# Designs tried in a protein design chat: VH-VL binders against MLP-like protein 328 (MLP328). Part 31

Target 1, 151 residues: MLP-like protein 328 (MLP328), of Arabidopsis thaliana (Mouse-ear cress) (q9zvf3)
Amino acid sequence: MATSGTYVTEVPLKGSAEKHYKRWRSENHLFPDAIGHHIQGVTIHDGEWDSHGAIKIWNYTCDGKPEVFKERREIDDENMAVTFRGLEGHVMEQLKVYDVIFQFIQKSPDDIICKITMIWEKQNDDMPEPSNYMKFVKSLAADMDDHVLKA
Short names: E, the ipSAE of ESMFold2; O, the ipSAE of OpenDDE; V2, 0.75 times the mean of E and O plus 0.25 times the DockQ between their complexes.

## First folded at step 18 (VH-VL; framework fv_remtolumab_arm2)

Design e2 (from e1 with heavy chain T28E; at its last look DockQ between E and O 0.87; V2 from the best seeds 0.87)
Fold by ESMFold2, look of step 18:
Structure e2 (fold): chain C 151 residues (1-151), chain A 119 residues (1-119), chain B 107 residues (1-107)
Amino acid sequence: as target 1 above (151 residues)
Amino acid sequence: EVQLVQSGAEVKKPGSSVKVSCKASGYEFRTYAIGWVRQAPGQGLEWMGWIIPIFGTADYAQKFQGRVTITADESTTTAYMELSGLTSDDTAVYYCARYGDTRWGMDVWGQGTTVTVSS
Amino acid sequence: EIVLTQSPDFQSVTPKEKVTITCRASQSIYKYLHWYQQKPDQPPKLLIKYASQSFSGVPSRFSGSGSGTDFTLTINGLEAEDAGTYYCHQSSRLPYTFGPGTKVDIK
C-alpha cells in the first residue's frame, strides 16, 4: 500500500486575510525578523520575492534541529492561496512529495482562518509520517499572526 | 570548533584544471552551505558559487557557468571546487567559507589556496 | 545579478577618528547584507551580519545600519588594528555578490 496522505488543519488568525496572504505570498524576506526562532533565513534561487514559480531556499529550526529546504511556489490570487512545492532538503529525505498550501479565508471583519493543507508521500515505508512538519508549519502561521497585526 | 582546512598551493599551466579541497569539521556538514570565493592579486572578493551538501547540487555565478564544478562529499565532510580551462586571469587565492548563521552570513573561512597559472 | 557598490574606494584616517563606509545595492536586498574585514595576507572575517547584527567577538566600535538598497558600516574610534579592506556581501538572491571593497589605512 502506498504510504501517502493529506493533512488539513485550520489556524484561527486575526485581521485581514489579504494582509496575511501578502505576507506569505510576497514578503517572505520579513520572516526572520518576525519569527526568527523558526525561520533564520530565506533567499531567492529563481524569480522574484512575489512571483509565481519562484524558487526559494529556507533555513529553519524544527524540533531544535536546523534544516534547509528548497521549494517552488504557486500563486493563486483568486483564492488567496500559496503553495510551497518541496524540491530538496531534510524533509525530502523522508518524503518524495511534500506540498504545503496556505490559504487565507476571511470569516468576519476581524477573524480569518489560515487553512493549511499538506500533501505528502513517504520515500519508503520506514519513514515517519510528517506530523512534526505539520506541527511546525502550524506554529509558523500562529506565531506570524501578531507580526502581521502590528505591521 | 568549526574549521575549514583547504588543500595546498598549486602552480598550473594555461588550459589545465585545478581542484581545491575544503575539509570541514566541528559541525553538521550536510546542513550548511559552503561557498567559494576567489581573489586575484590586489583585487576584491568574487563569489563563484556554493553548495548545500544535502541538496547535492551547486549554484554558480554566471561568469563561471560551464567552467566551475562545486561538489561535496558527506562521508569525508569535504567540499571541492574544480575550475577548468585555466588562464592567467585565474591566478588568485581561492577561499571556501561556510554559511552557518541565522541569516546566511559566511561565518567561517578556510585559510585560502593560492593558484598560480603560468606558462 | 545584484550589483553592490561601495564608497569610498579608499580612506586614510588618523586613529580615534570615525570611519564611515557605504554600500549600495542595485535593487532591494532588504537586510540581507553582511560586512567583512580582510587584513593583509588573511582570509576575510565576518563583522556584521543581517545589516546591523554584530558577529561574535567583534569590537563594539563596529556597527552596521541600513535596509533596502543603502547600507553603512561605521567604525567609531578607529584603531591601528582596523587597517584593512572592508567588503559588503548580499545574500538576498542567488547568485550572491560582493562589493568592490573599501581600503582603510592608518595615517
Scores: ipSAE 0.829, ipTM 0.921, lowest interface PAE 0.8, mean pLDDT 93
Fold by OpenDDE, look of step 18:
Structure e2 (fold): chain C 151 residues (1-151), chain A 119 residues (1-119), chain B 107 residues (1-107)
Amino acid sequence: as target 1 above (151 residues)
Amino acid sequence: EVQLVQSGAEVKKPGSSVKVSCKASGYEFRTYAIGWVRQAPGQGLEWMGWIIPIFGTADYAQKFQGRVTITADESTTTAYMELSGLTSDDTAVYYCARYGDTRWGMDVWGQGTTVTVSS
Amino acid sequence: EIVLTQSPDFQSVTPKEKVTITCRASQSIYKYLHWYQQKPDQPPKLLIKYASQSFSGVPSRFSGSGSGTDFTLTINGLEAEDAGTYYCHQSSRLPYTFGPGTKVDIK
């Protein structure tokens, strides 16, 4: 059993990398409407909704269980990448480090990929690997696709 | 059934402190925020602060910073609001309320606790 | 902090008439605006969440609309039991805040 690691996966999406990036960068307020089965709430703790360094609190459902998450946002416009730095919440009871990076890359005029990188470290050896959370964030990216395309 | 039950009425002297309790039941206490709202006689609602129990730390309105302490006891599923340095301006009904799991609405309220500050 | 204002402050209405209450935010709060009803000697009750979603048990005559900075609570056909004070509340940004309230009386 690993005590730390990095998960990397690519999620195929449709349309424009810019539109998807904009959704994750600047339109988090839409998430409960777009993917309400995953995200039930989001609020700003510090900063602005679309600001680098902002702190946000999320209510979400993972594996059928309601959870809460506080994160610090990092924005990389050059690479169209958004980073969620885990601060507090259910996942942080299991993990000392929990950073999730969403990067959007245009592959063809109508196809993109979302490259998801998850950097994690367990709180202790008894905690499970966060494979379920990787599955969760993959599903967020995938399910947002239809909503972005309709926008 | 989700329910919030608050402690009884308080009568306090100026300069003293009051601690109001809010016993929560019927849901996963750790996950959902408890907010505190007060209402002076004949006045509107005033947001004081909130706590998400799993976080363990509270956020406060600027007006009450340094004077209010909000805590949560997971073992008893009870939230507390302590207000110090009381003056007559703090005479009010104090409410606890749960922020629900859909877009942060305060969906369940306690019955309120009347705090009277008089010399 | 985000400042919420309401209009009007007071409204006296004949039963079955339409009531409109507005809430304005000092900056955009998207749809994170909620409406509460409070009757004398009672705690507030959630009526509308997220600008336009009716809370469970709320009569269909209550509706909410708006986004950004301007929001409206509408009561289509006021009933006697609807007398009370109505508050808007934003949960977009901490610290959360309330509007000053709108008192609705029955003529």
Scores: ipSAE 0.912, ipTM 0.950, lowest interface PAE 0.5, mean pLDDT 96
ESMFold2 (binder alone), look of step 18: mean pLDDT 93; pTM 0.949

Design e3 (from b5 with heavy chain T28E; at its last look DockQ between E and O 0.89; V2 from the best seeds 0.88)
Fold by OpenDDE, look of step 18:
Structure e3 (fold): chain C 151 residues (1-151), chain A 119 residues (1-119), chain B 107 residues (1-107)
Amino acid sequence: as target 1 above (151 residues)
Amino acid sequence: EVQLVQSGAEVKKPGSSVKVSCKASGYEFRSYAIGWVRQAPGQGLEWMGWIIPIFGTADYAQKFQGRVTITADESTTTAYMELSGLTSDDTAVYYCARYGDTRWGMDVWGQGTTVTVSS
Amino acid sequence: EIVLTQSPDFQSVTPKEKVTITCRASQSIYKYLHWYQQKPDQPPKLLIKYASQSFSGVPSRFSGSGSGTDFTLTINGLEAEDAGTYYCHQSSRLPYTFGPGTKVDIK
C-alpha cells in the first residue's frame, strides 16, 4: 500500500474552459447554490474571494458525512488552473499532504476537460489512500457542469 | 434533537476571568463551528469568535484578541469561552450558537449565560 | 471587518401592516446574510438564512431578499407576536459581524 502518490483524472465537461475556470477561480460563493448536495458552505478566513493565497473554509458532504476543510488557494491564470492546498480538516487528519489542482482545457468549441490532480501523503501507514476523495472532487467538477452551462 | 446547554450565571470582580461552557448534543460535534455572541444590557449582538472543533483553533474578533480563549472538548462535546481582564463593560449575556447546514447561519442557540462584573 | 448597518433603528407598526427592514454591508457579502429575531429575555432565533431562505418553522409572512450589499427583511402582515428586535448577520468573511438591530413594536 502506497504512503503517498498523485492521482490524475480527466473529467469531460461542456462549454467554455474560461467559464468553468471563472467559476472555480472567482465564483466559489456560488458553490452551495450550484452543487449544494456536495457543498453546504464556504467562507473567507483570509484574503479575498478571488485572490491568490486566500484561505477558505468549506463545509461539505463526503460519503454521506459532514466534513470541514480549510485550504489555501493558488491561482494560475495562464494555465487556467486553481490549486487547493489542504491546511486543516477531516481529510487532513488522514493526510499530511493534500493538494488538489483543477485545470480547465478547451478541446473543441463545445467540449472541455477538467484535469484534476491530487497530490497526497498519508499521516501514517495505517491511513487509507484517498481514493474516496478523488471520487468526491471528480463529482464536484462533473456536477458543476450543468450550473455553469446555465449561467 | 440538536441542543446547546450553557453553564449558569456568573458574578465576577473586575480583573478576574470567567469561563462559560456550552454542552452540545444531537449532532456531529466535530464538524460544525460553535460561535460565541454576547449582548450587553439593552445593546445589540456582538460576535466574539468561533471554533470548529476538528480544527481545534479558534478565530476571534479583533476587539477580544488576547483576552478571549475559545476551546472545544470533543470527548464531552463541550465548547468553552474564557474571557479575562473583566471590566464592567463585559457585563452581558453570553450565547453560544451552532453554525449549521444553513449556509453558515447560526441555527441553534444556547439559552445564554449572564455574566455580571461589579466591584 | 465588514460593517453592517440597519434601517430603521426603530418602528412602531399597526398589526397587519407591512414591515420592511434594510441591512447594508460595507462590501459585498454575496448572499451570506442572515436575519435573526430576538424577543425579550430570549436568545436570538434564525429567521432567514442565506438572504432569502426561510428557516424551519418560520411563518410565510417573513421573507428576505437582496444580494451583494443591500438586503431586506419583509414582514407581510405584522402579528403581535412579531414584536422584537431583528438583526442581520454576515458570514461571508471573518470576523463575522452583526447589524445594530431594528426594534419593532406593535401599536
Scores: ipSAE 0.923, ipTM 0.955, lowest interface PAE 0.5, mean pLDDT 96
Fold by ESMFold2, look of step 18:
Formats: C-alpha cells, structure tokens, sequence
Structure e3 (fold): chain C 151 residues (1-151), chain A 119 residues (1-119), chain B 107 residues (1-107)
C-alpha cells in the first residue's frame, strides 16, 4: 500500500516526564540492565551518551530475531523529545527513512505519556510497512517504565 | 556450533600486504560483528578494527587507520583483514573473533594466523 | 581512545590461593568491560562479560566486579590450569581497547 508514512502511538507511563526523558536522552548505557530481553547492548560510535548528534550502535532482539542498528540522535530539550535517526541495520534493508521520536509529556504529577512517532519510507514498493518495529519500540517504552520509577 | 576458521600462516616481505581470511559458520553471519585482534610475539592483545557485515563498513583503531582494510562477503560468510605497508613490527598472530549477545564481548575466536614479515 | 591499565603486570601464586587483578579505565565505561584468559599457544577465551557475568562453562572460582572505571577479576582458589595471561577489554565506545595483560604463574 503506502511507500512512506507516519505511525503515531501513545504509551501511558508513570512518574516524571523529566526522568523518563533523561533515560532516553542521556542514559542509554543502562538499557541492557533495564530491558535486557529487548536490548542486549549499546555502544558509542561517535560523541557521548548525552550528546546531540551522537552515533550509537544497538544490538537487540525483535520478534525473536537478533538485529543490529546504527543511529544518529537528535535531542529536543524544549519538547522533551529524542529522535533516533536510522543509518544502518536490518531495519534499513527495508526502509530508506526510519526516524523514531520519543516525546515525554507530563499529564499529572504522577502520570505521563510517551508519544512515539515513527517516520518511514520503504526502500521499494515490495517492502513491508514497519508495523513490527512500531510494536517493538512501543514495548521498549512500556517495559522501561518500572526501571525509571525506581531511579 | 559457531566456528571461525582462518587462512594459513604467511611469510611476507617488508613493504608488501597481507590479506587474512576468516570463514564463519554456525550462525547468521550478517548480523554479528567480527573483530580483528593481533598479538606480536611475547606481547599483549591489540584491537585492530571490526565490521558488522550488514552495515558493509568497518571501524578501525587509530594506529591502523590508513593501513588496514576490513571487509566481509555475505555470500561466502567470510571476513577479511588486509594490512599494507608491512614492516617487521607487523610480525604477529592475527585473530578474528565474533561479537555475540555478550554486550559486545568476543565470544568465539578463530585459531589465529601467524604472519611473519622478514627479508 | 579509552585507555585500560591492569595491575599487577605479573603474579606468581601458590595453588589454592586467591588471585586479584585490577583493570582501570581512563573514563567511565559503566559495565562494558570483559575479561579474557589466554593460555600458552591458544587464542584468548572469554571468561567474564559485562563486568560480572560468568560466560558459559567458566569455573565458579572466577568472578568479576566493578562499574564505572574500576574493575576486578578474582580467582578464588587458583588451580594449575589457570596459569596464563588475563586481559580486560572495553566495549563502551569505539574504537575498542584491551588492557596490557596480567600474567599469572604457579609458584
């Protein structure tokens, strides 16, 4: 059907939007401890853990299959949003554009939402839409919730 | 079973190049990084660089930048390391190793390839 | 590049005694540190991954600890087959690096 598009979903989370944002913005090194069944490792290619424009390489399991992904991040502190801009990996075999935006919005003193926006474009018309990756990133946000609450 | 099998020992003259192969089996080759590590006689381990085959590009230690080329061929599940401008200081055992689901640790190692640079 | 140092360079140890090896990183690597054992004329072998997790088939006398910049490998009750050289290795950021090694001999 579509060759490009945008998926949007909201994940209800607990606690502080600022603490959730900090985890995704600055503390990716903690992901294997927090959600190790999804994320087995992350390493810095360029920049620092908390740098706008940093490049990181991720080792993860999606639908039971090990995958690897290289991304450049964009940090938007004003909106508490982090963009993971796809560069290389299994997902980039299917997509020539793959940007995932995690935005953390405080709804009440103890309730937030994580608004996940996925901007994508297929490599060609025969590639599948990235619904499996949307399911995956949604599960990352949901499963990280308890670890952030304890921090 | 995951295995890495390297090409045989080589004797090279100063100024030439060497290309060592690393044949992988027992896993999905394209999805796991392969690193190259050398060890001169009586010395420690030295990380040279790596490649993640699905990325198609390599990253190198600064010391080897400009002299080393690491490649991967998915059709033969084989990684290669080519080192140019050889000197006697390049005499070493060269290992390939796989990065598994070990937080980017090297869980499987090749047997090593001895490269001797002598005239 | 992140520099790793190891201490001591060399230990000669009586069997059954405890061996302690330290690795220090020039900047924080969180837990992205791995320990390898290399016996004479063999390739290195992964012992401890991610600072403290024993790799499959590694005897329980080997343990790792630490986070940030300071890491320790412990052999609690040295056996004769443990003679060899031990290396730490960081995977926090590229390019990756090894420590210089610690040689352990039987006294």
Amino acid sequence: as target 1 above (151 residues)
Amino acid sequence: EVQLVQSGAEVKKPGSSVKVSCKASGYEFRSYAIGWVRQAPGQGLEWMGWIIPIFGTADYAQKFQGRVTITADESTTTAYMELSGLTSDDTAVYYCARYGDTRWGMDVWGQGTTVTVSS
Amino acid sequence: EIVLTQSPDFQSVTPKEKVTITCRASQSIYKYLHWYQQKPDQPPKLLIKYASQSFSGVPSRFSGSGSGTDFTLTINGLEAEDAGTYYCHQSSRLPYTFGPGTKVDIK
Scores: ipSAE 0.841, ipTM 0.925, lowest interface PAE 0.7, mean pLDDT 93
ESMFold2 (binder alone), look of step 18: mean pLDDT 93; pTM 0.950

Design e4 (from e1 with heavy chain R98K, light chain K31R; at its last look DockQ between E and O 0.91; V2 from the best seeds 0.88)
Fold by ESMFold2, look of step 18:
Structure e4 (fold): chain C 151 residues (1-151), chain A 119 residues (1-119), chain B 107 residues (1-107)
Amino acid sequence: as target 1 above (151 residues)
Amino acid sequence: EVQLVQSGAEVKKPGSSVKVSCKASGYTFRTYAIGWVRQAPGQGLEWMGWIIPIFGTADYAQKFQGRVTITADESTTTAYMELSGLTSDDTAVYYCAKYGDTRWGMDVWGQGTTVTVSS
Amino acid sequence: EIVLTQSPDFQSVTPKEKVTITCRASQSIYRYLHWYQQKPDQPPKLLIKYASQSFSGVPSRFSGSGSGTDFTLTINGLEAEDAGTYYCHQSSRLPYTFGPGTKVDIK
């Protein structure tokens, strides 16, 4: 069956798309404080906290299991989108491609959508589709909502 | 019970290499980083590098780049640090330590391995 | 590399008195700063993680504070067993680094 694909979902959020985007683009150091039950730590491997092409390493808990993940980020300020390109980690044992795009879109003065696009390819036919990881990243976006400063 | 048990003390000649082992138990070895820290007599702690076993690659402090190799063997849950081109300045106690999952503190330390470099 | 400095390098203190140790980073490390205690001939022991969170089993007389570039470790009511060297350590960015240490002796 399908060995690759794209998942797309939208998470409704409140407030300012610009402030939500800034959190995901530039302020990952705050994630353990804001959503510590999901993200236990993040550290810079290369680049800066807010730079295009930076490499970061994340400790997180997915379905009750601690995991670690290394990603290179791509920043698209025109579309208020940040891409996490998977490099190493537990998820990469199942997938040879794992790219997650978070895009923030203002719908009204107080309502936004976080559009999450996950581009994936399995390591082999025996691997599951990454629905658990899609569920996980949706929960990150939803739970971060309460911690973003509103305009 | 989380434990890190290091190999025994070594006496080495200048120009040779040393490989220190760090056997881990009591936790999911592949998921948590192991760091290497050394301490020369009467001196402070010096971070050498680390490895996250599932990544299979290490990162090093600039001072040791090119002389140190850090590896991990998941089948034996053992990390290794090899330092080459030894001089008397490399005489120190070498520690391995496990990073925790919360904000990357080193929560469990090995007992230390004394390496003495003399002719 | 991020440089950590500590002050003082040595402090001789009478029992029951307050000890204050500072750590300064060459750039912001937010709250990714940890404190370790090392007694003679022993490996270091984690005391405080993430600037201010006490590690399991650490006496309540130890506390940490600060964020950004300036951090403080406080021992409120020094005990004889607290003699040793205290190090700060940053985990904000690789390569990680340690401060030079602060030795605390009983007067």
Scores: ipSAE 0.814, ipTM 0.915, lowest interface PAE 0.9, mean pLDDT 93
Fold by OpenDDE, look of step 18:
Structure e4 (fold): chain C 151 residues (1-151), chain A 119 residues (1-119), chain B 107 residues (1-107)
Amino acid sequence: as target 1 above (151 residues)
Amino acid sequence: EVQLVQSGAEVKKPGSSVKVSCKASGYTFRTYAIGWVRQAPGQGLEWMGWIIPIFGTADYAQKFQGRVTITADESTTTAYMELSGLTSDDTAVYYCAKYGDTRWGMDVWGQGTTVTVSS
Amino acid sequence: EIVLTQSPDFQSVTPKEKVTITCRASQSIYRYLHWYQQKPDQPPKLLIKYASQSFSGVPSRFSGSGSGTDFTLTINGLEAEDAGTYYCHQSSRLPYTFGPGTKVDIK
């Protein structure tokens, strides 16, 4: 069993990479409305909603369980990539390192992919691999598609 | 049923400290934040700070920074608010409240604890 | 911090009349604005969450609207039991803050 690793997956999405990137970069306040079955709340701990280095706290549901997550945001406009640096919360009890990167890439005029990279390190050898969290973040990207398209 | 039960009324001298407890029940204590709000006689509500138990550290309003300490004991599902350097201006009813899955609204409140500071 | 203001400070209303309370934020808080009702010698109670969603058990005569910086609490047909003070509260950005409150009396 691995003690650390990097998961990479691609989620096919529709429309514009710019619109999806904007949603994840600057419109996190919409997440409870857009995908409320996943995200129930978000608040700013430090910084601004769309600022690099901002600290945000999230209430979410993973595998039917309510959880909380604190992250530091990194913004890469050049590559249309958003990074969630895990700081505290349920997932961080299991993982020492938990970084999730969402990158949006235009493939055709009407099709994009969301490349998700999850960098993780277990808190200890007894902790499980975070495959369930990878599934979770994939679901976030996928389910946001319809909402972005309607906007 | 979600319930918050606070400790009893306190009478304190200026310069002393007060520690109010808030016993939580009926939900997963470690996941949801508990906030502290006070209300001076005839005045409005004032947010003091909050703690998300699983985080273990609290956030405070600037006004109370360095004078208030909010803690949470998961083993007893009890939150505490300690305020030091008391003055007559700290005379108020102190409330604890639970933040729920209501997009960060405080959906359940304690009954309040009256703290009176007088010489 | 985000400063919330309310208008009016006080309102005396005849039963069955419409009551409107406004809350304004010093900066955008999107929809992370909540309304609380407080009666004398009682803790506040959540009335409206997330700008416009009624909390459980709240009568239908209560409604909330608004987004960004301007929000409104409306009571359509004030009842005697609605006398109290109403507070807006933002949870967009720490530290969280309250409005100064609006006292509503029954004529």
Scores: ipSAE 0.925, ipTM 0.954, lowest interface PAE 0.5, mean pLDDT 96
ESMFold2 (binder alone), look of step 18: mean pLDDT 93; pTM 0.950

Design e5 (from e2 with heavy chain D101P; at its last fold request DockQ between E and O 0.92; V2 from the best seeds 0.92)
Fold by ESMFold2, fold request of step 22:
Structure e5 (fold): chain C 151 residues (1-151), chain A 119 residues (1-119), chain B 107 residues (1-107)
Amino acid sequence: as target 1 above (151 residues)
Amino acid sequence: EVQLVQSGAEVKKPGSSVKVSCKASGYEFRTYAIGWVRQAPGQGLEWMGWIIPIFGTADYAQKFQGRVTITADESTTTAYMELSGLTSDDTAVYYCARYGPTRWGMDVWGQGTTVTVSS
Amino acid sequence: EIVLTQSPDFQSVTPKEKVTITCRASQSIYKYLHWYQQKPDQPPKLLIKYASQSFSGVPSRFSGSGSGTDFTLTINGLEAEDAGTYYCHQSSRLPYTFGPGTKVDIK
């Protein structure tokens, strides 16, 4: 019966929380090279690659379907967290709220987790819960791991 | 086959407006950006702006802000560019082009629409 | 907005020789640089996307390289049909921009 909710998951990653955070905070331009089967392009609409409040446009493939998405980001350096707040795109046809928080937490010298929090609200009662988008963003974090390790 | 077909040549008087259409076919219109590019005689290419139809809003180069309006109609898969306050400096060929699915190269171009502004 | 410059403005080149065109960006655009060829009275055609990726049907004599602020288009063994104007275009940040073009003629 939920028309809104919060999903939380943890993705185990390797290496440095700071390097993973930097990738998501400041280096989104590398995503097409790193995880190009998911993310085919990223461009700056407003601000800089590393700016709090910047607006970026993404084109990606989710469940075999090309989509496009516009988001405003918030940067929380104290917690090594970046929030992507949905503005426009295919996902916003199903959801009127779509906010995804990626937080990077060092667990040991070689092990980190990416805690992914998705805050959502459906456009209407009959829309599906956004479990496919949660699976998608989890895959982005997991598949980025190898590229960050090589950097 | 992906195609962009533009409206025909126009002759306009200074101070008027022109609206050029760009009919798209062969792909999912709403998902991919269409950009507008002009070229004055003997000059280079000039990016005017773009629209991603599913967003319903356009972005413009600063030079054209306030004079250009770019729109898209999903029901007819047609993009439009309207330029107002025409002067002789606006005499050019106007192109629409689609940004492709990967890395956003402009991979399909319309044939161009010649707009001539004369008194 | 990001300014692109190209060098040289013009080249007159003997057939079969190498053509080198550079594009410089006023700030890093990583690999978000695309090359277009325009022949007289035709729309531009995409040659190279994403700095170095050849578009479908583009002859192997065309190659692109570079990242960051400096990019090169190379025609290795110029053919007569390659005469025209070559433009770089960035898609790193809106508003997008073109370079001023490089005209290539056959001697």
Scores: ipSAE 0.895, ipTM 0.942, lowest interface PAE 0.6, mean pLDDT 94
Fold by OpenDDE, fold request of step 22:
Structure e5 (fold): chain C 151 residues (1-151), chain A 119 residues (1-119), chain B 107 residues (1-107)
Amino acid sequence: as target 1 above (151 residues)
Amino acid sequence: EVQLVQSGAEVKKPGSSVKVSCKASGYEFRTYAIGWVRQAPGQGLEWMGWIIPIFGTADYAQKFQGRVTITADESTTTAYMELSGLTSDDTAVYYCARYGPTRWGMDVWGQGTTVTVSS
Amino acid sequence: EIVLTQSPDFQSVTPKEKVTITCRASQSIYKYLHWYQQKPDQPPKLLIKYASQSFSGVPSRFSGSGSGTDFTLTINGLEAEDAGTYYCHQSSRLPYTFGPGTKVDIK
């Protein structure tokens, strides 16, 4: 089994890359309302809601299990990409490195893709690969689509 | 049933420290934050800090930085709040409370621990 | 830190009357505002979470509204048992903070 790796996937979405990027960049406060079955809470530990380097804490449900995650946010407006740098939480008990990048790319006037990159490294060889978390973050991107489109 | 049960009343001398315990039960202790709130006689509620047990580290209100230590023992599902350098101004009822699974409301509270600081 | 204020500080109300309590935040907290009720010699109890969501077991006469910086707790038809102090609390960003409280007495 691999001890580290990078997962990359593309999630097709509708509408505007800018709107989706805005949601993930600056409107995290809406996540519990938009995708409450995935995200149940979010709070700012440090920084501002839309600031680069901000630290946020999330309550979420992954594979039916409530979990908590602390991350440091990186913002790349040029590429419409946001990075979640894992700091603490359930996922960080098994992973030493857990970085998730969401990049939104306009493909046509009404179609976009969310390119998700997950960089991971296990805490040790006995830990499982984070394929379930990749599935989780894919579902976040996909399910946010309806809410963004209705906004 | 989710419950928080706190330790008993304390009487302390100025300059001493007090450590209040909060035993949690009925839920996954590691996942949900425990906050500490105090209330001086006749006064309002004051947020002191909180800990998410799985993180292992606490966050504090600036007023209490360097004087308060909040910890969590997963093996006993107990949170602790230790306050040092006590003065009469620290006389208060101290509460622990759980931040619920949704929207971060304090949905379950301990019964409170009265701490009296006097010479 | 985010400063919360409340209005009024105190009010004495006749039973069955409508009670309105306002909470204002120094900056936007979106809907991360919660209301608590505290009776003498008791711990606070959660009434409303996330601005408008009633907590389990809370009577329907209690309701919350607002977003951003201005929030309101409403008691439609005050009951004698509703006497106590009401606090707003924000969980938008650390450190979390409370309002100063509004004391409600029954005439």
Scores: ipSAE 0.944, ipTM 0.962, lowest interface PAE 0.4, mean pLDDT 97
ESMFold2, look of step 18: ipSAE 0.872; ipTM 0.934
ESMFold2 (binder alone), look of step 18: mean pLDDT 93; pTM 0.949
OpenDDE, look of step 18: ipSAE 0.926; ipTM 0.955
ESMFold2, look of step 19: ipSAE 0.856; ipTM 0.926
ESMFold2 (binder alone), look of step 19: mean pLDDT 93; pTM 0.948
OpenDDE, look of step 19: ipSAE 0.934; ipTM 0.958
ESMFold2, fold request of step 22: ipSAE 0.878, 0.882; ipTM 0.933, 0.935
ESMFold2 (binder alone), fold request of step 22: mean pLDDT 93, 93, 93; pTM 0.948, 0.948, 0.949
OpenDDE, fold request of step 22: ipSAE 0.943, 0.943; ipTM 0.962, 0.962

